# Ledger of designs, part 57: VH-VL binders against o60147

Target 1, 175 residues: o60147
Amino acid sequence: MLEKNKYLYIFRHIQTNQVLLSQGNVLKKTALFQLPYPLQKPVAPNGMRPAKLRKDHWVPLLKVEFPNESMFQSVFMQLLNYRKYRSVQPLTSDLLKLPIPVRRRKIMRQEVPNTIADLADILNKEKFPENSVRLQLSDKSDSEYADWPPSVQIDSEEIKLSRGFREKTTVDEAR

## First folded at step 19 (VH-VL)

Design km2
Fold by OpenDDE, look of step 19:
Structure km2 (fold): chain C 175 residues (1-175), chain A 118 residues (1-118), chain B 106 residues (1-106)
Amino acid sequence: as target 1 above (175 residues)
Amino acid sequence: QVQLVQSGSELKKPGASVKVSCKASGYTFRSYGMNWVRQAPGQGLEWMGWINPYSGEPTYAQGFTGRFVFSLDTSVSTAYLQISSLKAEDTAVYYCARGPYLSYFDYWGQGTLVTVSS
Amino acid sequence: DIQLTQSPSFLSASVGDRVTITCRASQDISSYLAWYQQKPGKAPKLLIYDASRLESGVPSRFSGSGSGTEFTLTISSLQPEDFATYYCQQDYEYPTFGGGTKVEIK
């Protein structure tokens, strides 16, 4: 019997550093709906939602394997909502001192470290079993953005996903 | 075990309002999306939209804006569908369905028949 | 929106028959397709997700295949309890359903 999806994929935009959460190794169009900014011109950057999903513009950031689907779904929904919550929070005094275009760029650049920090925070609160969560990063140095709980085991090998999707291998993942 | 239990059938007149409930149990309510699906008599399935049980944010499909409202009572793990200004064409079975974020639907309520007739 | 076209709309078969239902998407949806079974007066039941993954508790005579724009649901040997209406559903964009395929007794 096949298990349901227990893998979280996170992608970043190569230009804007915006982040998308994915339940599968191939991005859905609906993933764009995670972006907090409405569809406006210009498409990107400047903190706007692209009209179309250009899979080649998204590169893998990290992959997380959870012990089961329930844990995955819980973390996924929390992570999604952490981002949403952050996007509606008042701007810090430091950000307010910056011109609007510079401010927007800075906010977008913080999405990667913020997402990683959010993930670590969520996992810290969940208190999963030791070494039960496997984390694979495209850049190992990104793991330094957070303190990870004992439940997280960081893989020694970097993730090897293609842009926007995973190349098929002899052993395919659930999603 | 996962279970979605909906409220009973409704008979309404045109212009009236109806509120259908969907009580969830057997899983963490906030961890899955709650979807609503309509099925008119003898017709196919129509996705109406979904509500995020974590944030309470609803998203409505095209054709289901205005008169349709999704809501939650998280204290009792219950989702609600309210339809106002009912029309005869609103006569249908309405399903709540659990699913991962904007994905498939793995568990369904038993459905609620709403009949709108003069 | 993504349109899903099922074929055939109606299918007459006998117990023991191999049954194949097709679902065509108006655009590439990768493997983000699910199949449901619905019996009269009952809620739909998930059979297959992600094009080919069998839902827990579903008999192995059910199988799904395909990717991109063409998908198939196969019942290797039709059983009496399998006479029902079957729907495909995509989740690449906001969810949409196919028109359904009614499998009836020949």
Scores: ipSAE 0.865, ipTM 0.940, lowest interface PAE 0.5, mean pLDDT 91
Fold by ESMFold2, fold request of step 21:
Structure km2 (fold): chain C 175 residues (1-175), chain A 118 residues (1-118), chain B 106 residues (1-106)
Amino acid sequence: as target 1 above (175 residues)
Amino acid sequence: QVQLVQSGSELKKPGASVKVSCKASGYTFRSYGMNWVRQAPGQGLEWMGWINPYSGEPTYAQGFTGRFVFSLDTSVSTAYLQISSLKAEDTAVYYCARGPYLSYFDYWGQGTLVTVSS
Amino acid sequence: DIQLTQSPSFLSASVGDRVTITCRASQDISSYLAWYQQKPGKAPKLLIYDASRLESGVPSRFSGSGSGTEFTLTISSLQPEDFATYYCQQDYEYPTFGGGTKVEIK
């Protein structure tokens, strides 16, 4: 590996379906800053930020290979900005009518489709060469949350890892 | 191709203010974080914090939350460090450094020596 | 904050020697560690990122290894231009630097 990172890694929480964006195949503790603190005001999302990064709670959602690091960094920073923008929007009246636990679950449940749609929107606006961006999903049906530009090639093989984007040595494999 | 060019050295009295500039070129300014790193004479490196090039929102490391202010002018791809109420202990070389979001620092400015002396 | 402890603080060596510098983290940082070289009056220069990945344009005599809490920078055959101070830096959490290792001529 002689070139800098050009891969976007997106993780999903196994219980809440919250999403974390990563520039590496192992989550950093700073990734948790993408999740909001619990707030008492009706500002979305007002979900939960875990106190610690539990790597066994985050599973692969998708991986994207870009043509180079510069293009990756542009998309990554834009995705973070989309998530921040959404996090400060006023809640709709329909959401405000819900009990807080139900409201939080409903908001978090939308993070996967929202993130995939945001990614597609950014890629649609970018001027990448045809078939130059390779997208691999853990569940190929998730590609249906968005319309993809010609620059995107959706890999036919799903991500086969059961946790994280790296295989971890098990007790059996370490023997 | 990537280049960070900082403003020149400063000699200041205690209580004065200084503003160090860092002009970036050769890359998409908003795609990489801008960090500030301090090095006192004969000492190691201290991360002071960073500024998000998309939002302009600064983050300061512990110990740098008072007299230090980061800012940007995106129209000229320039970051700024302002230090107010200068103390003798602020005498140091101040570096700007870019990198991926909260990551390693692959390009550095040449450094700006700020000397605070009565 | 994650504390990084470098060892040794000072090292005297001859041209051609194999030099090893260690960096210990106060907690598991996976492979999120970088190494920098700094010569007097100059800015730091990135050598290694992600514990073991060589930055472009850095001579192959430099190598990095380790994960978790223990990391090493190795110079396989010290050259005259390698006399400098070396710093480790983690980016698992908000960045912090080690105290530095000065490599000087014997």
Scores: ipSAE 0.674, ipTM 0.846, lowest interface PAE 1.5, mean pLDDT 87
Fold by ESMFold2, look of step 20:
Structure km2 (fold): chain C 175 residues (1-175), chain A 118 residues (1-118), chain B 106 residues (1-106)
Amino acid sequence: as target 1 above (175 residues)
Amino acid sequence: QVQLVQSGSELKKPGASVKVSCKASGYTFRSYGMNWVRQAPGQGLEWMGWINPYSGEPTYAQGFTGRFVFSLDTSVSTAYLQISSLKAEDTAVYYCARGPYLSYFDYWGQGTLVTVSS
Amino acid sequence: DIQLTQSPSFLSASVGDRVTITCRASQDISSYLAWYQQKPGKAPKLLIYDASRLESGVPSRFSGSGSGTEFTLTISSLQPEDFATYYCQQDYEYPTFGGGTKVEIK
């Protein structure tokens, strides 16, 4: 008897540092629709919204286990909304002064810290039981982008990039 | 108990408009996507698109980008499909269906038959 | 534009038979495939999601398997209430449905 998904999987692009939210440990092509177009829609530069899904270019950023599927869905939909909200905001004067390629890179580099901060903001506003939300990161220093509520238990083990979101094996512990 | 209850069947003339409602209950309305699926008489299923219940932003499948409008009223947990400039080929059963973001459809409305004839 | 081809289009079977329905995708869709049952005049009902996961409340005689481009729905012992049309649906990209397989008596 399998339960419906209660895990959030977040991926990072190895080259652009863009972020994708996923309901499964393997990305769907529709995940690419999460990536915004720039407010100025020139011919798209590589990395703002790729033409196709290159699964070998997306690596684990973090994984979250929620108490149940309903709570997962609530947080997932809120995260999507936060990303959409950011994508339609006017660019700052400082950003508009930059050449378009430099501007795009600066914006993309903020996706990791922004997504982590948004996740924490949602979790701080939710009334989840203490230690009921388990967070695992690929780089534990990324937890420093936000202040986490008591409901969040940060796993001491990092996600191994070469394994993706697969379960850890005993061989990994021997290393 | 999740339920999606749709408005009753409609008989329309070509050129008219129709608005189908889909009232949701038994779950947090804003946590699941609301999809519209068409089934012409004797035919298979065709995804028309979805509306994000959190943002209110619709997405339309190819072929549904003109005369079809999705909307919602979150205060009464209801989604709407409006079809303008009705044509005979719009005759079909229209289903609302919820599911995770762009995923499978775990609950369906009972369907609304829209018949367009002169 | 992922096309799903179901086979067979029609299937005649007896109560108690093992029934297998195949869905072939035009490209690799990983495990992102669902199966639905639809009876005349009724809405589709989800049976299987993520290729092999049984939806809550669906009898265990239903099972799904496959990954990549080829998928199967199996009914281990056909019951009278299982005579219906079955559809596969992918959600690797915007949803598309297979053409359906009608399962009839005899």
Scores: ipSAE 0.696, ipTM 0.856, lowest interface PAE 1.3, mean pLDDT 87
Fold by OpenDDE, look of step 20:
Order: structure tokens, then C-alpha cells, then sequence
Structure km2 (fold): chain C 175 residues (1-175), chain A 118 residues (1-118), chain B 106 residues (1-106)
């Protein structure tokens, strides 16, 4: 009997650094519905929700393997909701002083580190068994965005994806 | 064991309201989406939408906006479907169904028949 | 919305028969397809998810295959308890169901 999905994939957009959560190594169109609108509903790019899913615009950020489906689902739902919560929070006075395009870029640039930090926080709270969660990062330096609990084992192996996704790309933080 | 137990059959008149309950047990309620599926007599299955048990945020499918309201009582792991201004065409069996986030549905309630008749 | 077309709508078969049901999607949905069995007066039961993964507790005579736009549910040897209506469902986009296939006794 096959086990149900216990793999979390997180993708980032090559231009905007927006992130999408996936219950598998192939993005679904529904993943686009995760994109928040902190200020206004813009048209892609620059914080807009694309009408179509372009697989070639997304690269893997990380992959997480959980011991079982229940743990995966718990973390996935929490992660999803952490992100949603941030997206609806009031903007700080500092952000409000910035021009809208600059503000949007700044917010988007924070999605990757925030998502990673959220994941670590959730995992810290879950108190899973030691080394029971396997984490693979496309960029190992991304692990520095959070303190990981003992339950997390960082794997140096490359993330394998289905056709249509870019393997790796460098994102300019100035964008 | 995972179970979804729904409230009993309802007979309503047009214009009335109905509230169907779905009590979940055997799993962490907030970890899975709760979906609602409608099946008219002799017809196929229609996804009505889902509610996020963690946040309480509902999402309604096209055609199920306005008169349909998803809600939760997380303290008792129960999801609710309320239909207002009932119409004859609302006559159907309504199912609650657990599933991963906008995915398949692995566990179903037994269904609640709502009959709307003058 | 993604449309799912099942064929045939009705199928007559005998116990022991190999039964194949097809589900076609209006667009590429990768492998995000599930199959359900529904008996009269009962809720649907998940059989297959992600096109080919067998749900726990489901007999091995059930199998799913396909990707993209063409999918099939196969019952290798039809049993008396398998006479029911079967539905495909996609979850690439917001969930939608096929029209169903009723498997009847010949």
C-alpha cells in the first residue's frame, strides 16, 4: 500500500521572489491562489497574481519530506495560514513612506526568508522526532534564514523536479 | 478512524433556510480542508467550495456564492453549510468531505438530503 | 473551469470482466486526478488519487493510469460489489467532477 503525499515543495518566482507551496513536485494552478495582495490587486508582474501558471517562471526553493501524511498536512496548512496572516497585516509606517513600486518590491523580497522562517517556526512548535524531517534546499545559504529544530535534517542532495521547471537561477535582490 | 457525521435530512419550503452540520473526528481538524459537494437527484457530483479549518476562510465555487455560507465551530470540530432563500433546485444531497488543500477527498460524510418543496 | 468527460456513461459487464473507464480533461492537469466509487444511497468512496495511487483499503483490482488529458480507471476482474457509479475528479484547478460512469450487471 502506497503512502499518501508527505512531500512539501516550495517554489519561488524567478523575478518577483514570490513563493508557492506545492503538495508535490508539479505546481497546480491552484497554487497561484496563494499569492497575497498586501496593498492592491495588481496585474503580474510586481505582485500580481498571474492568470496562467508558467512553470518556467518558478524554480525550486526547498523540499521537505515528512515522516507521514498527517505531519505533512499539519505543517502545510499552518505554513499556508502563516503566510496569509502576514499578507493581511497592516503596513508599517516605514513601508508606507516608500513609493508603491518600491514598497511592493520590498515586501516581495521578504517572502522567501519569511516563508523559510515560518517553516522553521512551525517545525519548532510541532516537536517532531529528531532527524525525522528531511529538508533539501536549492541554495544552502537559505537555511540561514532560520534556526532549525533537531527534528530537521538538512540534506545536501539536489531537488529533483518534473519537466517544466527551471533548475536554478540567481535572483537579483535589487529587483 | 476518521469519521464525518452529518445532520439528518431536511424538508424545507422555498425561501426558507437550512443549516447542515458535519462533525469530524479521528484526525486533527485544522490539518485538512473541509469541502462541500452537492448531488442533485440522479445527477453527478458538484464541488461547492471549501473552508479552511485553520483560518476559517471559506472559498466558494462559481454558482455557489451568495446564498451559501460555510462556517465552523472548531471547538467541536464541526463544519456547517447554510443555505438561505432555498429554491426547488437546491433539492439535493449535500456531502461534507475531508481533503488535503484543494485536492482529492479521502473521507466523506454520509450526506444530508435537503428537499425543497412547496 | 476544467471539464472532465467520462466514457462511457454506461457500461454493462459481467463478474470477472476487465473494465476500463476513461476520463478526459479539457486541458493538461498533469497527474492531479482522482477516482471515486459511489453506490446508491451512499457517499462516494475514494479509490485512486494522483492518477495512479491506490487509496488505503481499496482492492488491488482497481488501478489508475494516465497523465495530461487522458486517464483511465481499470478493474482487472469485476466483482459483484463493484457494480456502482464511478467519477473522476481533477484537482489541478478548483475541483471538478466527471459526469460519471455507471457500471451495471450484464
Amino acid sequence: as target 1 above (175 residues)
Amino acid sequence: QVQLVQSGSELKKPGASVKVSCKASGYTFRSYGMNWVRQAPGQGLEWMGWINPYSGEPTYAQGFTGRFVFSLDTSVSTAYLQISSLKAEDTAVYYCARGPYLSYFDYWGQGTLVTVSS
Amino acid sequence: DIQLTQSPSFLSASVGDRVTITCRASQDISSYLAWYQQKPGKAPKLLIYDASRLESGVPSRFSGSGSGTEFTLTISSLQPEDFATYYCQQDYEYPTFGGGTKVEIK
Scores: ipSAE 0.851, ipTM 0.937, lowest interface PAE 0.5, mean pLDDT 91

Design km2
Fold by ESMFold2, look of step 19:
Structure km2 (fold): chain C 175 residues (1-175), chain A 118 residues (1-118), chain B 106 residues (1-106)
Amino acid sequence: as target 1 above (175 residues)
Amino acid sequence: QVQLVQSGSELKKPGASVKVSCKASGYTFRSYGMNWVRQAPGQGLEWMGWINPYSGEPTYAQGFTGRFVFSLDTSVSTAYLQISSLKAEDTAVYYCARGPYLSYFDYWGQGTLVTVSS
Amino acid sequence: DIQLTQSPSFLSASVGDRVTITCRASQDISSYLAWYQQKPGKAPKLLIYDASRLESGVPSRFSGSGSGTEFTLTISSLQPEDFATYYCQQDYEYPTFGGGTKVEIK
C-alpha cells in the first residue's frame, strides 16, 4: 500500500532568498500565501508576496522524505507555524535603523537559515526512528545551519538545479 | 480510522442562526486542514473555505465572507460552521472535509442539511 | 478563480463499457486535480488525487490522467455500482469544483 505524500519540498527565491514550503515538487499558487504583504505597520517583516508565481524564480533548497504522510503533515504544519511566529516578532533596534529596502533584504536573507534551523528544531523534538527521515539539499553546506537528530539521514548527493525536483514513480515508492 | 461526524439536520426560519459541528477522530486534528463545502439541493459542490487547525485562522472563499463563521475547539477535535441571518438560499447540505494544507479532501463528514423556510 | 468545465454533463453507458470523463481548467494547474464520486444522498468520495494517483480502497478500474489544462477520469469496465455523479476539483489555487458529470446506466 503506497502512502499519500510524505515528501516536504522547500524552495528558495533566486533573487530575494525567500522560502516557500511545498507538499509537491511543483509549487502551487497557494504557496505564495505563505508570504505576507507589506503592512503599514511592519508586523510582517519577512518579505513581499509576488503578484504571480514565477516558477523560473524558485529553485529547490531541500527535500525531506518522512516515514509516512501523518508525520509529514505534522512537521509541515509546525514549520508553517514557526514561520508565522518569527514574522510577528518585534524588530530589533538595529534593524529599525536601516532604510526599509535594506531592512527587508536583511530579513529575507535569513529565511533560508531560519527555515533550516526551524526544521531541525522540530525534528529534534520529534521521536522518529534512527535514519527514518531522509534529507537532500541543493547545497550540502546548508546542513551546517543546524544540528540534526539521529533520525535524519543526510543524502550524500545534492539536488541538481537544472529543472527542480525529480519525481519518483509509484514503483519506486513501493520498494 | 479517520472519521468526521457532523451534527444533525436543522430546520430554521429566515433571520435565525445555525451552528453546525464536525467532530474529528482517528488522526492528529491540527495536522490537516478543515474545509467546509456547500451543496444546494440538486446542485454541485462549492468550497466555502477552511480553518487552520493550528492557529484557528479561517479563510473564506469569495461569497462567504459575511454571514459565515468558521471556528474550532481543539480540545475536543471539533470544527464549527455558524451561519447568521439565515436566508432561503442558504438551504443546503453542509459538509466538513479534511485534507492536506489547501489540497484535495480525502475524508468527508456525512453532511448536515440546513433547511430555511418561512 | 480557476474554472473547471466537465464534459459531458450526462453520460449513458452499459455495464462493461469503458467510460471517459473530461475536465478542462481555465489555466494551467499542473497536476493539481482530484476526482470525486458522489452517490445520491451520500458525501463525495475521493477517487483520484494529483491527477493520476489512486486513493486507497478505490477499485483499480478507476484511473486518472492529464496535466496542464486537460484531464480525464477513466472507468475501464463500468460496474452497476458506478452510477453516480463525478466531480473534478483543482487545488493549484483555492479549491474549485467542476460542474459534475452524471453517469447513468443504459
Scores: ipSAE 0.715, ipTM 0.857, lowest interface PAE 1.2, mean pLDDT 87
Fold by OpenDDE, fold request of step 21:
Structure km2 (fold): chain C 175 residues (1-175), chain A 118 residues (1-118), chain B 106 residues (1-106)
Amino acid sequence: as target 1 above (175 residues)
Amino acid sequence: QVQLVQSGSELKKPGASVKVSCKASGYTFRSYGMNWVRQAPGQGLEWMGWINPYSGEPTYAQGFTGRFVFSLDTSVSTAYLQISSLKAEDTAVYYCARGPYLSYFDYWGQGTLVTVSS
Amino acid sequence: DIQLTQSPSFLSASVGDRVTITCRASQDISSYLAWYQQKPGKAPKLLIYDASRLESGVPSRFSGSGSGTEFTLTISSLQPEDFATYYCQQDYEYPTFGGGTKVEIK
């Protein structure tokens, strides 16, 4: 039996460093639904949900290969909801003292490290088999944002950057 | 084995309400999206929206806002569709369907026929 | 919303025939397309996902191809149990279905 999708792709915005989760190596429009609705109608560079997906504004941050679809789906949903939960939490007093544009930028800059930390936390709780999860980063230094459980094997090779998508390789056996 | 079992057929008068249930088993309930699909007699399939079993957050497609409410009872891995102020046009088979987050639908309930007639 | 146009709407064929159904998207949806089979009084059944991936348990006579805006479902040799209605569905945006293709016995 062939496994269904077991690959998680995380993309970052080239300007804002916002993060999108993807079930495939090509971003879907639905990925934008992870971003908050704008009060007005700003574009993605303003850190809000745009009406259209500009694939060229997003680059791969990391790729994760899971043992199977079920494990992948579990982690994906948890990660998605971790982010949502954080987004609805009250802002700290320090953040509230900042002008809105500065505040937004600061929050967005934290999305990459927060997402990586969330992923590590989720994987730690899942207690997957040793070296069963393969993590590939565009920048290996990003792995330092978290302590990884024994289930995670960090690939020695960095992923090739491609805006909006990653071309399928011999290791990309799923979507 | 993954299964989605829906409640039985319903016959309602216009203006009444109906609540369809969809009980899931054989997988981790909160790991997959739960979708609702409508099919009027002799017509095609229409996606109504979905509910996130992890957070409980519903999302409704255009045309299915207001009278349609998605809900969950996670303790029994069950999703619900409630339709209020029923109209004749609501006569259809309603399906619950599992799928990855806003993706395809790999498992379906058997469907629930809701008939609205005077 | 993304519109999916299936062709033909109706298809008459015989057992053993090669059948091809087309699904056209109003915009580029990459490979995010699925195919379903539905028999009268039954729920739809997933056949193909991600344009060309065969769902587990589905006979190998079914295949999917295409990307972007043009997609096809092919039944290499039609069997008696294959007479049904087929739907395409995109998941690039919020899910939408094609109008369906009814495959009838000639």
Scores: ipSAE 0.866, ipTM 0.941, lowest interface PAE 0.5, mean pLDDT 92
Fold by OpenDDE, fold request of step 21:
Structure km2 (fold): chain C 175 residues (1-175), chain A 118 residues (1-118), chain B 106 residues (1-106)
Amino acid sequence: as target 1 above (175 residues)
Amino acid sequence: QVQLVQSGSELKKPGASVKVSCKASGYTFRSYGMNWVRQAPGQGLEWMGWINPYSGEPTYAQGFTGRFVFSLDTSVSTAYLQISSLKAEDTAVYYCARGPYLSYFDYWGQGTLVTVSS
Amino acid sequence: DIQLTQSPSFLSASVGDRVTITCRASQDISSYLAWYQQKPGKAPKLLIYDASRLESGVPSRFSGSGSGTEFTLTISSLQPEDFATYYCQQDYEYPTFGGGTKVEIK
């Protein structure tokens, strides 16, 4: 029942709408490993990825506060693996009919709604206490991508956009 | 209450293989990453890589590819490190360590000494 | 890879002394740094995470500070059980450790 990190940050790319999960309000370089690539065993460091994270290309999408670390870690790992699982699934016949550039754009555009839906699904299954999870979005309309369980309290205040990170406030943890 | 219990010391000859086990208890196995750290005698700590207990996907650090294999038996919350074609330089204490996804390590196994000698 | 340089490598001190260990990163790692204590024949023990957060059960005489490229671990008043080797570890990239600082009895 440790009260360590209990905040989930999700960032989106300002151009591609790709999504990165973060355990802190500052993106790590390792976050880039979440990007969809062919299934392979990566080597640390991965020489196939950029040496530096362009933090200025990423903005906060949402922040989730959990009651404790255990709940946070559980949801984080599930969400991470939901994305990975989806990235390795065969493309639908409808997508295959599209030109490759169009297909890629469509897939990337779906990352935000899919991630939000995944989060809601995971939280629905976890059955956390009512109003125990606080969700804050940069755009409130994004909450409409999913039906949220009673455990989730959507904050009326939107998060402020900050490229690459969200500055620490009195409300946010150091991580 | 969180515990990581590793298998006992191993003495092997060069060219042999060894498999170290790490049994986790006291927490949800799939909720945290399982890392492996090597420490040669009198030397510092080296991160070898980690395995995702949820998916079973391993990631290896540079220098620990090929002969090193991470695996899981989720039914018994156990992680494994297998080293093949052992060399004298593989002589070290090997630790399993729990931690959030690619972060710090909050709980450690007691370590497993692997000695490779003729 | 991010290199972490600890200083000093060896430190002699007496019980009651204020001890400071420095960890320098080769690049900006924000606050993604942890400190560990290791005693001979034992596994490392987490002391500090995220540069300044004290791990549960760790005495308050331990503290961490810093951000970016310079970090410090401070023991306000060294106790007999604090003689050990200390390591810093970054998790901004794939984890790497500093070379360690051995705190010995003077």
Scores: ipSAE 0.868, ipTM 0.945, lowest interface PAE 0.5, mean pLDDT 92
Fold by ESMFold2, fold request of step 21:
Structure km2 (fold): chain C 175 residues (1-175), chain A 118 residues (1-118), chain B 106 residues (1-106)
Amino acid sequence: as target 1 above (175 residues)
Amino acid sequence: QVQLVQSGSELKKPGASVKVSCKASGYTFRSYGMNWVRQAPGQGLEWMGWINPYSGEPTYAQGFTGRFVFSLDTSVSTAYLQISSLKAEDTAVYYCARGPYLSYFDYWGQGTLVTVSS
Amino acid sequence: DIQLTQSPSFLSASVGDRVTITCRASQDISSYLAWYQQKPGKAPKLLIYDASRLESGVPSRFSGSGSGTEFTLTISSLQPEDFATYYCQQDYEYPTFGGGTKVEIK
């Protein structure tokens, strides 16, 4: 019996460490709209949007399986909102002291830990049943960016693919 | 059990404005995108854009970035399409449709016919 | 924008026939394609999403296949209630629809 998508896929850029959230195991071109424009805001954005989607530049960071599609959609939309909120916040004084190229690189490097922390914050507030949310990471040490609620079961196996996620026709089928 | 109920048909003169409502029920309103789709008489389907029900931020497709305004009232789970300075070419059925973030549309309203004629 | 070309524009077939409708995308859209059925005077109804996944409540005679640029909707045994116009829609980029395929029952 097939189910509607209940998987969150998170990608990381191999060079910039920027993060993209996805509802499918293959990135859509619209995913790039999650990245804010630099130099067009009163407050400097925390990232730069690439001109095109280079699928060979985005690698798996983590995958989350939710109990059902509606719970996935709730978390996904909240996580997008967290990222938007961060993108419009004033920069810290420590960041403002840095030369612009260094500042941009440091801001981008925070996207991985910030996204993981935001995900955990949402999951701590949502009160899901114990062990009902399955988290798989490409690097299990990344789980250390956050304190996870009892609802989260961290998979002992790391994501073994170096690019993309498992194919739709495998045992682990996803949108 | 998901239901999208739109306001009734409208007959308007050129230059007037119209506001179409789309009341959602049976699901968590903020968890799914709200889209607007136009179908002129005898024509196919056109995506007009969407509004993010969590943030309230609208996105308009090309050709819909002027006289068309999306809004919502989350307290009553309702989305709105407002068309100003109506032209005869705006005569169409307007559908609201929900779906995952920038995805397919799994539930549709019944449509609202807007007729613009002198 | 990604253009979707449906073929044929019109199709006439008998009850019980196997019917195939094709949708071609102007660029690779992976499996990000949906199919809709629209009967006269009614809203579109989702049939297939992600190229091949059948929406709940849709009869099993409907199936979808394809990836990349070529996609197919198949009705394995056409029924009288299948008289409708069928649209494909991609969501790899901002959504766009194909031009439609009108299916008439002989």
Scores: ipSAE 0.716, ipTM 0.866, lowest interface PAE 1.3, mean pLDDT 88

